# Designs tried in a protein design chat: VH-VL binders against Jasmonate-induced protein homolog. Part 29

Target 1, 185 residues: Jasmonate-induced protein homolog, of Atriplex canescens (Fourwing saltbush) (Calligonum canescens) (p42764)
Amino acid sequence: MASTQAMGMTEQQKKSVDEMVEKATNMGVNVQAQNSAVVSMINQTNVSMTFNENHNWSGSVVGTGYPKSIPTKQSRQFIHQGDAKDGSQGAVVYYGSNANGEPCGWLLAWCAPTNVTPTKPNRVYVDCGAQSKFDTISWDTIKAKLDVGPATTNFTDVDTETTIAAGVTSTGSFASVGAAFGLST
Key: E = the ipSAE of ESMFold2; O = the ipSAE of OpenDDE; V2 = 0.75 times the mean of E and O plus 0.25 times the DockQ between their complexes.

## First folded at step 19 (VH-VL; framework fv_iluzanebart)

Design t6 (from r5 with light chain N93T; at its last look DockQ between E and O 0.82; V2 from the best seeds 0.81)
Fold by ESMFold2, look of step 19:
Structure t6 (fold): chain C 185 residues (1-185), chain A 123 residues (1-123), chain B 107 residues (1-107)
Amino acid sequence: as target 1 above (185 residues)
Amino acid sequence: EVQLVQSGAEVKKPGESLKISCKGSGYSFASYWIGWVRQMPGKGLEWMGLIYPGDSDTRYSDSFQGQVTISADKSISTAYLQWSSLKASDTAMYFCARHYGSFGTYSWGMDVWGQGTLVTVSS
Amino acid sequence: EIVMTQSPATLSVSPGERATLSCRASQSVSYNLAWFQQKPGQAPRLLIYGASTRATGIPARFSGSGSGTEFTLTISSLQPEDFAVYYCQQYNTWPYTFGQGTKVDIK
């Protein structure tokens, strides 16, 4: 069965995403980021999360790469450098567990164009649920969803009681992506 | 030509179930979000939610979560809107619409709409 | 959810004249704003997306402008077929939301 969820971030999700966007913005200013997505993710689950996979449609991660883990209640960041034409477009998947100890995954995808225009907007796509949901990812499918998606959104998987929220905004020469990986309770 | 063709008008009584359909043609139906919009008599437009038929990923507006079921059968290029128990307040016109976009050229659009399905619920 | 407010509710305009419709969002939606036209008994028709980009097949007399929270649809030289209800709609955040509509009437 496919995941089904009512839309709209809770007040706590909005606060968490805003804090992660702010953290990404501060990092991007500090390193003088250009044509890139600065991504900040907070793990609001009860266990450490482990990096599983990434995908690039445009650009690539720089520096020390993707955080290998995100400890419970902590945040981690990375910078994804865009290319000249299409900016930064990528995705990451992290694994963890729900409240019942069942294996789960969280997927964050973003589109952060070099310049936001009417035809090149900021976008995010999010998903979460049982880890098996992420065994075989169709990146063409994720891209199709991302190309029409919003700049802020959430998703809750009712079966696993996992949730994810994310937003993207631009300040100056880079985009700030904030994400909260969590449980719906 | 890209088309969305909806099932015909329905007259129902409160408490009855109903499933209306939206069939797509002329494009890769499974590859684009398709959504539903309600228009109550004399009122504006309300976006209800959408589904990605390729994997049945379904997202609802909060007002409609638990009130209606959105589903799709990609093998016959058809999306559905379903009520388990209709209310008189469900009387409205219901439209399906494709959500199309391509980065850099066409950022977004509910560009193709079905003709609408009038649902009348009265005792 | 993001509230979209349109003004005026009704706009009376003579054929050949200019119509200006306003739309305000309760928070920034960047360029993620669309305009639709709807005639009685018909589905809405996409006119403008990205605040200012005309959809395929839309005549040049329709133009849009704005970003953030304030948006305008302009119909230069109104034609008889342009008398309809016009809706703005944000797509920055799910759920998408529509304004309540502006009816453009024959003066």
Scores: ipSAE 0.717, ipTM 0.875, lowest interface PAE 1.6, mean pLDDT 92
Fold by OpenDDE, look of step 19:
Structure t6 (fold): chain C 185 residues (1-185), chain A 123 residues (1-123), chain B 107 residues (1-107)
Amino acid sequence: as target 1 above (185 residues)
Amino acid sequence: EVQLVQSGAEVKKPGESLKISCKGSGYSFASYWIGWVRQMPGKGLEWMGLIYPGDSDTRYSDSFQGQVTISADKSISTAYLQWSSLKASDTAMYFCARHYGSFGTYSWGMDVWGQGTLVTVSS
Amino acid sequence: EIVMTQSPATLSVSPGERATLSCRASQSVSYNLAWFQQKPGQAPRLLIYGASTRATGIPARFSGSGSGTEFTLTISSLQPEDFAVYYCQQYNTWPYTFGQGTKVDIK
């Protein structure tokens, strides 16, 4: 299978990601998060999204865990506690549907080092498309892609007309990750 | 030795189709992004997009989405850049480059480049 | 997309002199900045990544500095083989973008 990403992040996507980063930041400050990635995700599709699976390269989710569901037009948050050496590195996959009711998936991966340096940057990798695309995920492949990835990115699957955008920034003692799961139409 | 070798120069007319290639050797081709960069005559570098040969994950820059198609055949360690209908404005040097990243001892970069393929489109 | 602006367009220096090249980003790119060298008829060569880390095999006379929106490439003592065009590139935000380049020629 192949994935095709079209164009850069739209102004709306930028705004949504920024708002989620802000929500994550506020949450992190409120709970005094440290050495963690605080993740805020908004579901901009027309149906609820449900948690499917996650992967940990470094660290693990704390508190109430991953949101089991993200209702339409709502956002949910979680905290991923990093380890002292490699920080927070993880991924999460949610299932939903596109505008035509076809089963689809959205994947968010992040890397938030304990201390951001020239040789330890924040990174994100995103993907979306037909749900079958995520039946068997090679996490080694996802990690390889993540290691080269930017701090802000987006992707659109032209076949399912699904889209995803994400950004990560360091805010004090933790990283704020914002993501927007959406439809391109 | 890690290297990328591109196909030879092309001379085409507007409206013709074209597919150029970039073959990797000396490393696991399927496990690293391969990107394409355009350089019009006397101009600077333009990042076009890239592909992960292992699963054909492909990402384009805005200016090149719908204008070209990037593909790969990991069985022969080769990436491709193709046009369905060339324009005179497509005249340029095209480079492929490996996008490398390692978290362990963080290294990043477009560290290996092909020698370039000159595409000339004129009536 | 993030716009990268290099200055000056052309820098004329004598062999043995110090060369300073500037690169500005339209918004912060953190440390995700690379420098490339390109000579006529050749492919670009990676010089610096992470704003300040020399790539493998790059001479010590090349150094990079900066963060956020302002970056500098310095050649401490220009050698004859250093006359070329230099490009900066951000890889902080998708899509990646290059500066327009600075030509370093002999005075």
Scores: ipSAE 0.908, ipTM 0.949, lowest interface PAE 0.5, mean pLDDT 95
ESMFold2 (binder alone), look of step 19: mean pLDDT 90; pTM 0.909

## First folded at step 20 (VH-VL; framework fv_iluzanebart)

Design u1 (from m5 with light chain N32D; at its last look DockQ between E and O 0.70; V2 from the best seeds 0.83)
Fold by ESMFold2, look of step 20:
Structure u1 (fold): chain C 185 residues (1-185), chain A 123 residues (1-123), chain B 107 residues (1-107)
Amino acid sequence: as target 1 above (185 residues)
Amino acid sequence: EVQLVQSGAEVKKPGESLKISCKGSGYSFASYWIGWVRQMPGKGLEWMGLIYPGDSDTRYSPSFQGQVTISADKSISTAYLQWSSLKASDTAMYFCARHYGSFGTYSWGMDVWGQGTLVTVSS
Amino acid sequence: EIVMTQSPATLSVSPGERATLSCRASQSVSYDLAWFQQKPGQAPRLLIYGASTRATGIPARFSGSGSGTEFTLTISSLQPEDFAVYYCQQYNNWPYTFGQGTKVDIK
């Protein structure tokens, strides 16, 4: 029984993603980021989220690395330095719980070149649901989905009532990625 | 040769169920999103949604959410579009199309289309 | 949803003439713009993607330009086989959306 999915972001999701993109942009300006993705994530669930894993297709995290946790109703950021040719392309998975206390996961993937071209676009892919969904991830599958994906999107898992939304935009010197990890109820 | 071949035309009555198919060949079917497009008589094109056959990840346009079911069986390289109860307003041509692309390449598009399946719903 | 608006609705052109078709997006779609040709009773045919890149097998008389919200398809010397309906389509966001079409008729 597959979950039924709707494409469009709610007005609240759009606002949250826009706020996270703005927070990422402000950080990138402050640190004078270049050829990188600045990623800002807000935890809109009722429990703290814990970092599980990452993947890199192009580039790597810099500075203090990926936030180990994201407290309830708070945001955390990281900077992912891009490669010269293909910029920043990566993914992260965070674990938490749904409203019923069941273990869940949230996956954010991005293609975030600083200089967007017809063949090097901004893209995001998102997924969420039961934590077991993320026990074995095919990163080749995620990349195939991401490459043909949109610049902003959301996903809701009906079974766990979890949701995620994300967007990416370029500022010329760096790209800003904003994401909201949440519950659909 | 990369091909998408759709099932034949259907004439149905309101309230009947229907499942039409789109079979791919000549490429790795499970590794590309497949989308469905509706064209009502004399009208333009409407994107309905898509599925990734490798794991059945399915995303619907809001206009079609809850109105149709998109599914796939990767073992026989086939995607499906299904109605549980047809309406006269479902009368249209339905196309499937491969969504192809790779970051950094010269290739993107709904580049391969099925020939279309005409669905007619009338008393 | 991103609304795509095409102009003109119809364009009457003699063979050998230059045809120019316009497409406007309600918000920026970056370079994520494709053009399709459709003849009666047939599936759409991809002509242009990435705003300006010709798909494989498309003749050089077809060219595309633009980015952001304004896009143009140009047919430099219209051939008899080019009389059809042309659609623009954005793929920056889901759902993908098409313009309403421009019919290119024989003058």
Scores: ipSAE 0.834, ipTM 0.910, lowest interface PAE 0.9, mean pLDDT 92
Fold by OpenDDE, look of step 21:
Structure u1 (fold): chain C 185 residues (1-185), chain A 123 residues (1-123), chain B 107 residues (1-107)
Amino acid sequence: as target 1 above (185 residues)
Amino acid sequence: EVQLVQSGAEVKKPGESLKISCKGSGYSFASYWIGWVRQMPGKGLEWMGLIYPGDSDTRYSPSFQGQVTISADKSISTAYLQWSSLKASDTAMYFCARHYGSFGTYSWGMDVWGQGTLVTVSS
Amino acid sequence: EIVMTQSPATLSVSPGERATLSCRASQSVSYDLAWFQQKPGQAPRLLIYGASTRATGIPARFSGSGSGTEFTLTISSLQPEDFAVYYCQQYNNWPYTFGQGTKVDIK
């Protein structure tokens, strides 16, 4: 009766995340991003996704801000400027729907120091599922989870048949974050 | 003192169900991931998955997805690992472990372990 | 998943001598590498995290090094209590994965 929630990227998810990381990297190079996380997200669902909220532990978004929407089968990017001490640490939540039209949410959190060291790792935390899961987010909880998180991860919510995958890598000047928001069916 | 105490050894037959426990003390149980590790007789360690007791966020290793259920009751600082139908191949030692991480003075680790629960499944 | 491979399978060392254990990852895990010690009938104990940081209470004779795909655990002067099985673990990707272990026994 308990919902199963799996990790372990599929080959397709890995490919998508790698492509987004590459897209983020190219963008960062073109705009000469420094001490930032450049984030690229692809919407692999069948409907448009809309921005809901974000949280900053360190740094803030620059430029045009967070994409207000991510059209189906398209990707969008933003730059999160980190501070000198702790780099870029933030989270963003987008709303959409699953294959059955049920309201769902996708959460991406990241920790991206400018220079990765044994004591300053890249981290991501991801979550997805029913939209109600994200009505009241405990950012302290998200941060606690993020602090244990890996540099590459995925999650599938069996109940809503939603999935999310993400990875973060460092270029030496900035970090590239790639994420894929999708459905498991 | 921070510690995890697991339930006692189990002797079961194939097809039976089982639920073993891991109780934490000395820290905020709800605020740390707790995971399970399998060690079959004479073999190495296998990471099974973890749960965040505060909100029951649960993540399974692919090898154990659908094979076991991880749960927690934060009100009594206890995590659980359960089988609906045991197999002989489930015979192993099972450990629970706290997963700790902190930025700043970066620290990480499965730093606190239970003493293990031996599960023996035989006809 | 990332496959961790340890070598050698068994390492025979005399007390007081240096022991060198190797761990290889199938892909880069950056510095997200931990070492554990396990003695018979006991739970594993965390020795090293972040590839090179000793956990609390771990003697200075234990040291870790490496990054990317190649890692090393060194015991500078093996003590009687150090004879055990040692596991490396990557935590750069979920799921976490362990090496198959290296048994350090007395020569």
Scores: ipSAE 0.920, ipTM 0.954, lowest interface PAE 0.5, mean pLDDT 95
ESMFold2 (binder alone), look of step 20: mean pLDDT 90; pTM 0.916
OpenDDE, look of step 20: ipSAE 0.891; ipTM 0.943
ESMFold2, look of step 21: ipSAE 0.829; ipTM 0.906
ESMFold2 (binder alone), look of step 21: mean pLDDT 89; pTM 0.914

Design u2 (from m5 with light chain T53Y; at its last look DockQ between E and O 0.61; V2 from the best seeds 0.00; counts 0 for: pae O 6.4 > 2)
Fold by OpenDDE, look of step 20:
Structure u2 (fold): chain C 185 residues (1-185), chain A 123 residues (1-123), chain B 107 residues (1-107)
Amino acid sequence: as target 1 above (185 residues)
Amino acid sequence: EVQLVQSGAEVKKPGESLKISCKGSGYSFASYWIGWVRQMPGKGLEWMGLIYPGDSDTRYSPSFQGQVTISADKSISTAYLQWSSLKASDTAMYFCARHYGSFGTYSWGMDVWGQGTLVTVSS
Amino acid sequence: EIVMTQSPATLSVSPGERATLSCRASQSVSYNLAWFQQKPGQAPRLLIYGASYRATGIPARFSGSGSGTEFTLTISSLQPEDFAVYYCQQYNNWPYTFGQGTKVDIK
């Protein structure tokens, strides 16, 4: 389960994340999302990604639910409605493959408190790598990492040459989460 | 009391390998990120990377990617910073620091620091 | 990476006077800004987190303010033990980055 490294977010990753944040924002505005995390994810790999599992610390997905798949070079969105007390806190895992066809996974976790303050900020945590890495996820561990996570972050698994980047921002009514699932090659 | 204790000062020659340590006590070592910070003589602070001892999740700053190896042994509450081949330019003080969440959910802070390990590399 | 710029490089202040230190981020870091104090031969000490919250044990004379890209550390009445180098640090984006520091010395 040892993960290798997170290099600084590339300009391309930043751009992708920003675009996803914008898409999430637009979606949230259109649906008048409140006290929610609106999540937009782009699959930048060469094959479709498929939903594997999610975890809810607070809140739950609404609407059409989690996208069952994210086609290659496309983005998908979902809304995770927070509860009144703790806001939206959740994670989602998608499976796919790397450039070599090896099965891989991408994990996105987010925290969007009901009331964002300096001591209750929006946060993200990301991970990726061999699919087996996600066979048994310690959600307590993920939560612990998320709790100290930044507003934007990235991770690259050198073994599988997979990468993931994410960012979260507040619109005042809801949080916009953008993520880019990709390959480091 | 929560504290981080680092290994002693090192005097090395270029090309030598080195592994310095940071031992935590007074808290659940595996549950908090440990960071390494470099401070070259007379200079400012530089982030090197982070490790989560619980699962050895490691994140490097781009400037230090491939230059050092960060690791941890949670069984003895110890984090490590190592070089395979030291350079004179590696001469610096190296600090480890804990990232806390004790002030509440989603709180961040480097609240506990090691005393630093001075590494001197000279021919 | 986000570049943190502190000003001034050196601030000369007399004991008892007010000290104001500035920190600017190249892009918004929200409230994810910390201030550290470092004295010669010592490790940095956390003063402020979340832009405006004092860490445990930090005297009330230290205060932080700001959000987004502009931040300020204020020492209301400088004490002899406050002469040190102060660093701001953003932890909004990985990699985390420090400012270059402001040295507060005796006028």
Scores: ipSAE 0.020, ipTM 0.592, lowest interface PAE 6.4, mean pLDDT 90
Fold by ESMFold2, look of step 20:
Structure u2 (fold): chain C 185 residues (1-185), chain A 123 residues (1-123), chain B 107 residues (1-107)
Amino acid sequence: as target 1 above (185 residues)
Amino acid sequence: EVQLVQSGAEVKKPGESLKISCKGSGYSFASYWIGWVRQMPGKGLEWMGLIYPGDSDTRYSPSFQGQVTISADKSISTAYLQWSSLKASDTAMYFCARHYGSFGTYSWGMDVWGQGTLVTVSS
Amino acid sequence: EIVMTQSPATLSVSPGERATLSCRASQSVSYNLAWFQQKPGQAPRLLIYGASYRATGIPARFSGSGSGTEFTLTISSLQPEDFAVYYCQQYNNWPYTFGQGTKVDIK
């Protein structure tokens, strides 16, 4: 049963993801974002998280790029501009530590189409665990998982006691992605 | 030609262990989520969880977390559903199903199903 | 968990007539809605995905509509092989959840 996760977010995770989605939505409205994913991430761990890598299946980050760090109990945002055909589809990995000081990683992937249709849905995929899990990532594998994924989800890694939750929604010209990077309890 | 073939019916007693199988053929088994669905006698369908056989990434419905183990052996294109200690309430038909999705495709969903494995648990 | 509610529980229809099945979600599932057919002793068969797209090999008499929380499956001219139980299923969230089913019986 190692790294096994039930698919229901806790009430606290729901609240945290909703707050991050709301923050992303407010930013997207303020800057009049179009055909993009506005991504808001909160670090609910005990140490600062550092950016490790990104991947793009469609689109690219704009502005000042990916936040290089996310201080404990703080949130950071970025805007990922979609292309005309396939919108914004990308992933980020952040590193930090668990409660025991062991190196860990958190992966967030999203699919935010230009327009949501029956065959072009909003999707998220999340993963977390020991940092070594992220030494070699098959992005084809992450994409395959993402394409079946839901619009909201979580994951808890039992071995490292890390957790992650995320959601994506759109009602206007952009998608709001909210994520909470944390430790399980 | 994409097929999922499940192991045969089982008759067990409470407290016994059981591992049933679902073997895939005609597609890249390791590259698609495969999941399990329970159907209790005379009842509807309940999604139990799924596994990505390529790396054994496993996710459970809350109702089934800690009740069963989902696993896979990609080298023989087989997924498994396992109980360490069966209960009478585990009596049901169990289906495996491939979960397919591709952005922008004309097809999506639980498109290929195994034939089902009837598990009967009685004392 | 998103609760899917189907109505009616049982629908009696004569062959050649139209059958209309309803499905309601407790929260918006966007277009992430599938319909399945299940005959006695068989595995479910995917009919509709994306609320309205027919799966490969599904006859044109099956059609789906809706988005958000309200969905409909229509069988425009019911054939003898269509008497079965029909399930809606959302795939917007994990866990996926099914409605309780609508049994379509011969009238």
Scores: ipSAE 0.801, ipTM 0.906, lowest interface PAE 1.2, mean pLDDT 92
ESMFold2 (binder alone), look of step 20: mean pLDDT 90; pTM 0.919

Design u3 (from m5 with heavy chain M110F V112Y; at its last look DockQ between E and O 0.65; V2 from the best seeds 0.00; counts 0 for: pae O 4.4 > 2)
Fold by ESMFold2, look of step 20:
Structure u3 (fold): chain C 185 residues (1-185), chain A 123 residues (1-123), chain B 107 residues (1-107)
Amino acid sequence: as target 1 above (185 residues)
Amino acid sequence: EVQLVQSGAEVKKPGESLKISCKGSGYSFASYWIGWVRQMPGKGLEWMGLIYPGDSDTRYSPSFQGQVTISADKSISTAYLQWSSLKASDTAMYFCARHYGSFGTYSWGFDYWGQGTLVTVSS
Amino acid sequence: EIVMTQSPATLSVSPGERATLSCRASQSVSYNLAWFQQKPGQAPRLLIYGASTRATGIPARFSGSGSGTEFTLTISSLQPEDFAVYYCQQYNNWPYTFGQGTKVDIK
């Protein structure tokens, strides 16, 4: 039946997410990003991850697009340009495998308003587990969860022993999103 | 009118099981997180966890992981909090609350609360 | 987890006067701070979110301010129904955490 899922990042997850936020910040500063989410993802699993799909509620990816792969123990980045009204709001799904070779997926969603205000904060939502979990995604459901989400969160799927953590913060005129895709063991 | 109605007070002995309920009405129940909050006698508030009834996505606070089960049955618009073996220290008031957000306004809130369920566990 | 610390533990105030409640976070929570009111035997009621935005139906005498690690709730002219316990809560990180509460008593 459904496994017990703990909420709250470990110290190691916090360090990994902070590192990815720093990488996103450095990239955004270097390219003078404006009204964007700069996203950095690290693959902490034992196999390469492959891009599966994205979704946009507001804005779109720019430059060379979404990384097609994220090699094991490496990070990759992209920039998602926001629109004037609703900023950058999107999601990505990457596929890989767990320690037992079972196909798995990792979902990262973010909300980066054009301007962060007391009523319009940055938000993230994360999910992971068996690849089949992502065969039929309800993007309306993901958006509903994202709309009330925190700025920093994690999730662990005990059945597949996969985990994901993410955080978002403002850096001047853009948002820095860091995520760690990994295994709980 | 949005309402959350909880099951009635419970008096139990240590070691017994218990499942309390929170029934939502007046809105699309499956489309909002429901949270559970504990308040021990004379103490403050503690978040226990959240569930999204539409797909049963469940998130526990670390202090409550493995101590309780949060579940939902969206077909009858009801969320549950369950203990397999109660302890005297589980004596508390338990609240459910709807977690609200809006795409267009980025609003946030726990805007509707159940009336609370008092659980008393004593020999 | 993020620890929320409220002060004072108890505040004695006469009706019609101002009450000022403080809340401190162990690390920055940006504007992701809410205030709740709870009367004896009742469920909490959301007053403020986003540090400073009143929830729907909350009277104007309630106001919030602050960002980062330090926050204040002000009740500008206390009414008899305002004598209650007040909690701050951060929602920057899951799990959400509450402060220990400030009881506002009649003087």
Scores: ipSAE 0.558, ipTM 0.836, lowest interface PAE 2.7, mean pLDDT 90
Fold by OpenDDE, look of step 20:
Structure u3 (fold): chain C 185 residues (1-185), chain A 123 residues (1-123), chain B 107 residues (1-107)
Amino acid sequence: as target 1 above (185 residues)
Amino acid sequence: EVQLVQSGAEVKKPGESLKISCKGSGYSFASYWIGWVRQMPGKGLEWMGLIYPGDSDTRYSPSFQGQVTISADKSISTAYLQWSSLKASDTAMYFCARHYGSFGTYSWGFDYWGQGTLVTVSS
Amino acid sequence: EIVMTQSPATLSVSPGERATLSCRASQSVSYNLAWFQQKPGQAPRLLIYGASTRATGIPARFSGSGSGTEFTLTISSLQPEDFAVYYCQQYNNWPYTFGQGTKVDIK
């Protein structure tokens, strides 16, 4: 399951991620989120995306839970409440299809420490590709990658022509995570 | 002790292919991102790309996407950087570097570097 | 990509004097900023990570400060072995990017 070619984030991806971060921030403020990651995801593909699975390293989803679907060209949000010690650390996988109708998956992982410091920064990790790539996920591997992940990142799977971008920022009370699930074509 | 040892200097002609290596030791090679950095003569440093040897997840910088191939063989703790057709402009020093996570749970950076591989491409 | 700009391009300092190097990011990189030292013919050596944390084995005379878009590397008392090129690097956003470097030479 070798994934290759995370090209630099496009201006459009950056804009989308920023918008999602802003949406997450607004949501978090509205619900007075604390010690949480507020996640906003936009589906920029041409078909609906469906929730497949999640993983919690620290914390758990609250409120309405994970969106069961993300309609095309729409965004959905959720709140992942962190624990007092390790903050919010989790991942979510959504399924969809690429431009050719091939089954594909998108993975978003985030790390939002309780207290962000130079040695405990916010981080994200992203992946996408053929749906089969996500049939058996090594969460230990994902965690290892996440632990050294940047605050903003993107990935493009050349084979399926899928792409994903994400960013995380802190508001002081909670972390805002924005992600854009898309196609590279 | 963590070490990254790179292959020796290369002298090539334009159009030739090349594959240089970076061997890691003293740590779990498969569990850390390892990347390549280009430094052209008298110039600064440029990230080329990263690879996670554990599953060969590879990320390229935009400027190097499609220009080089980064790979790894975790069985021998070695990462590779290769060109299918070298150009004179590929003349540079190439460093491999390891992502670190040992300073903290969420802290990372590039703590260990190879000694560099000088690649000279001239007709 | 995030553009890192270092200043000055060259800094001439006498041994024992204080050296101050600046690094500016085109957008916020939070604390995900590292400083490297490179001497001719050698690989870069990590000095500071997380904007202000000294790497293992780095002398106390090296210190980093800043966050967001403005960062500073300070050498409190320049030693003969400190004359080199210094690079800042952000690792907040992929692709990671370096500044163009500041050459610290002897005055």
Scores: ipSAE 0.026, ipTM 0.629, lowest interface PAE 4.4, mean pLDDT 90
ESMFold2 (binder alone), look of step 20: mean pLDDT 90; pTM 0.918

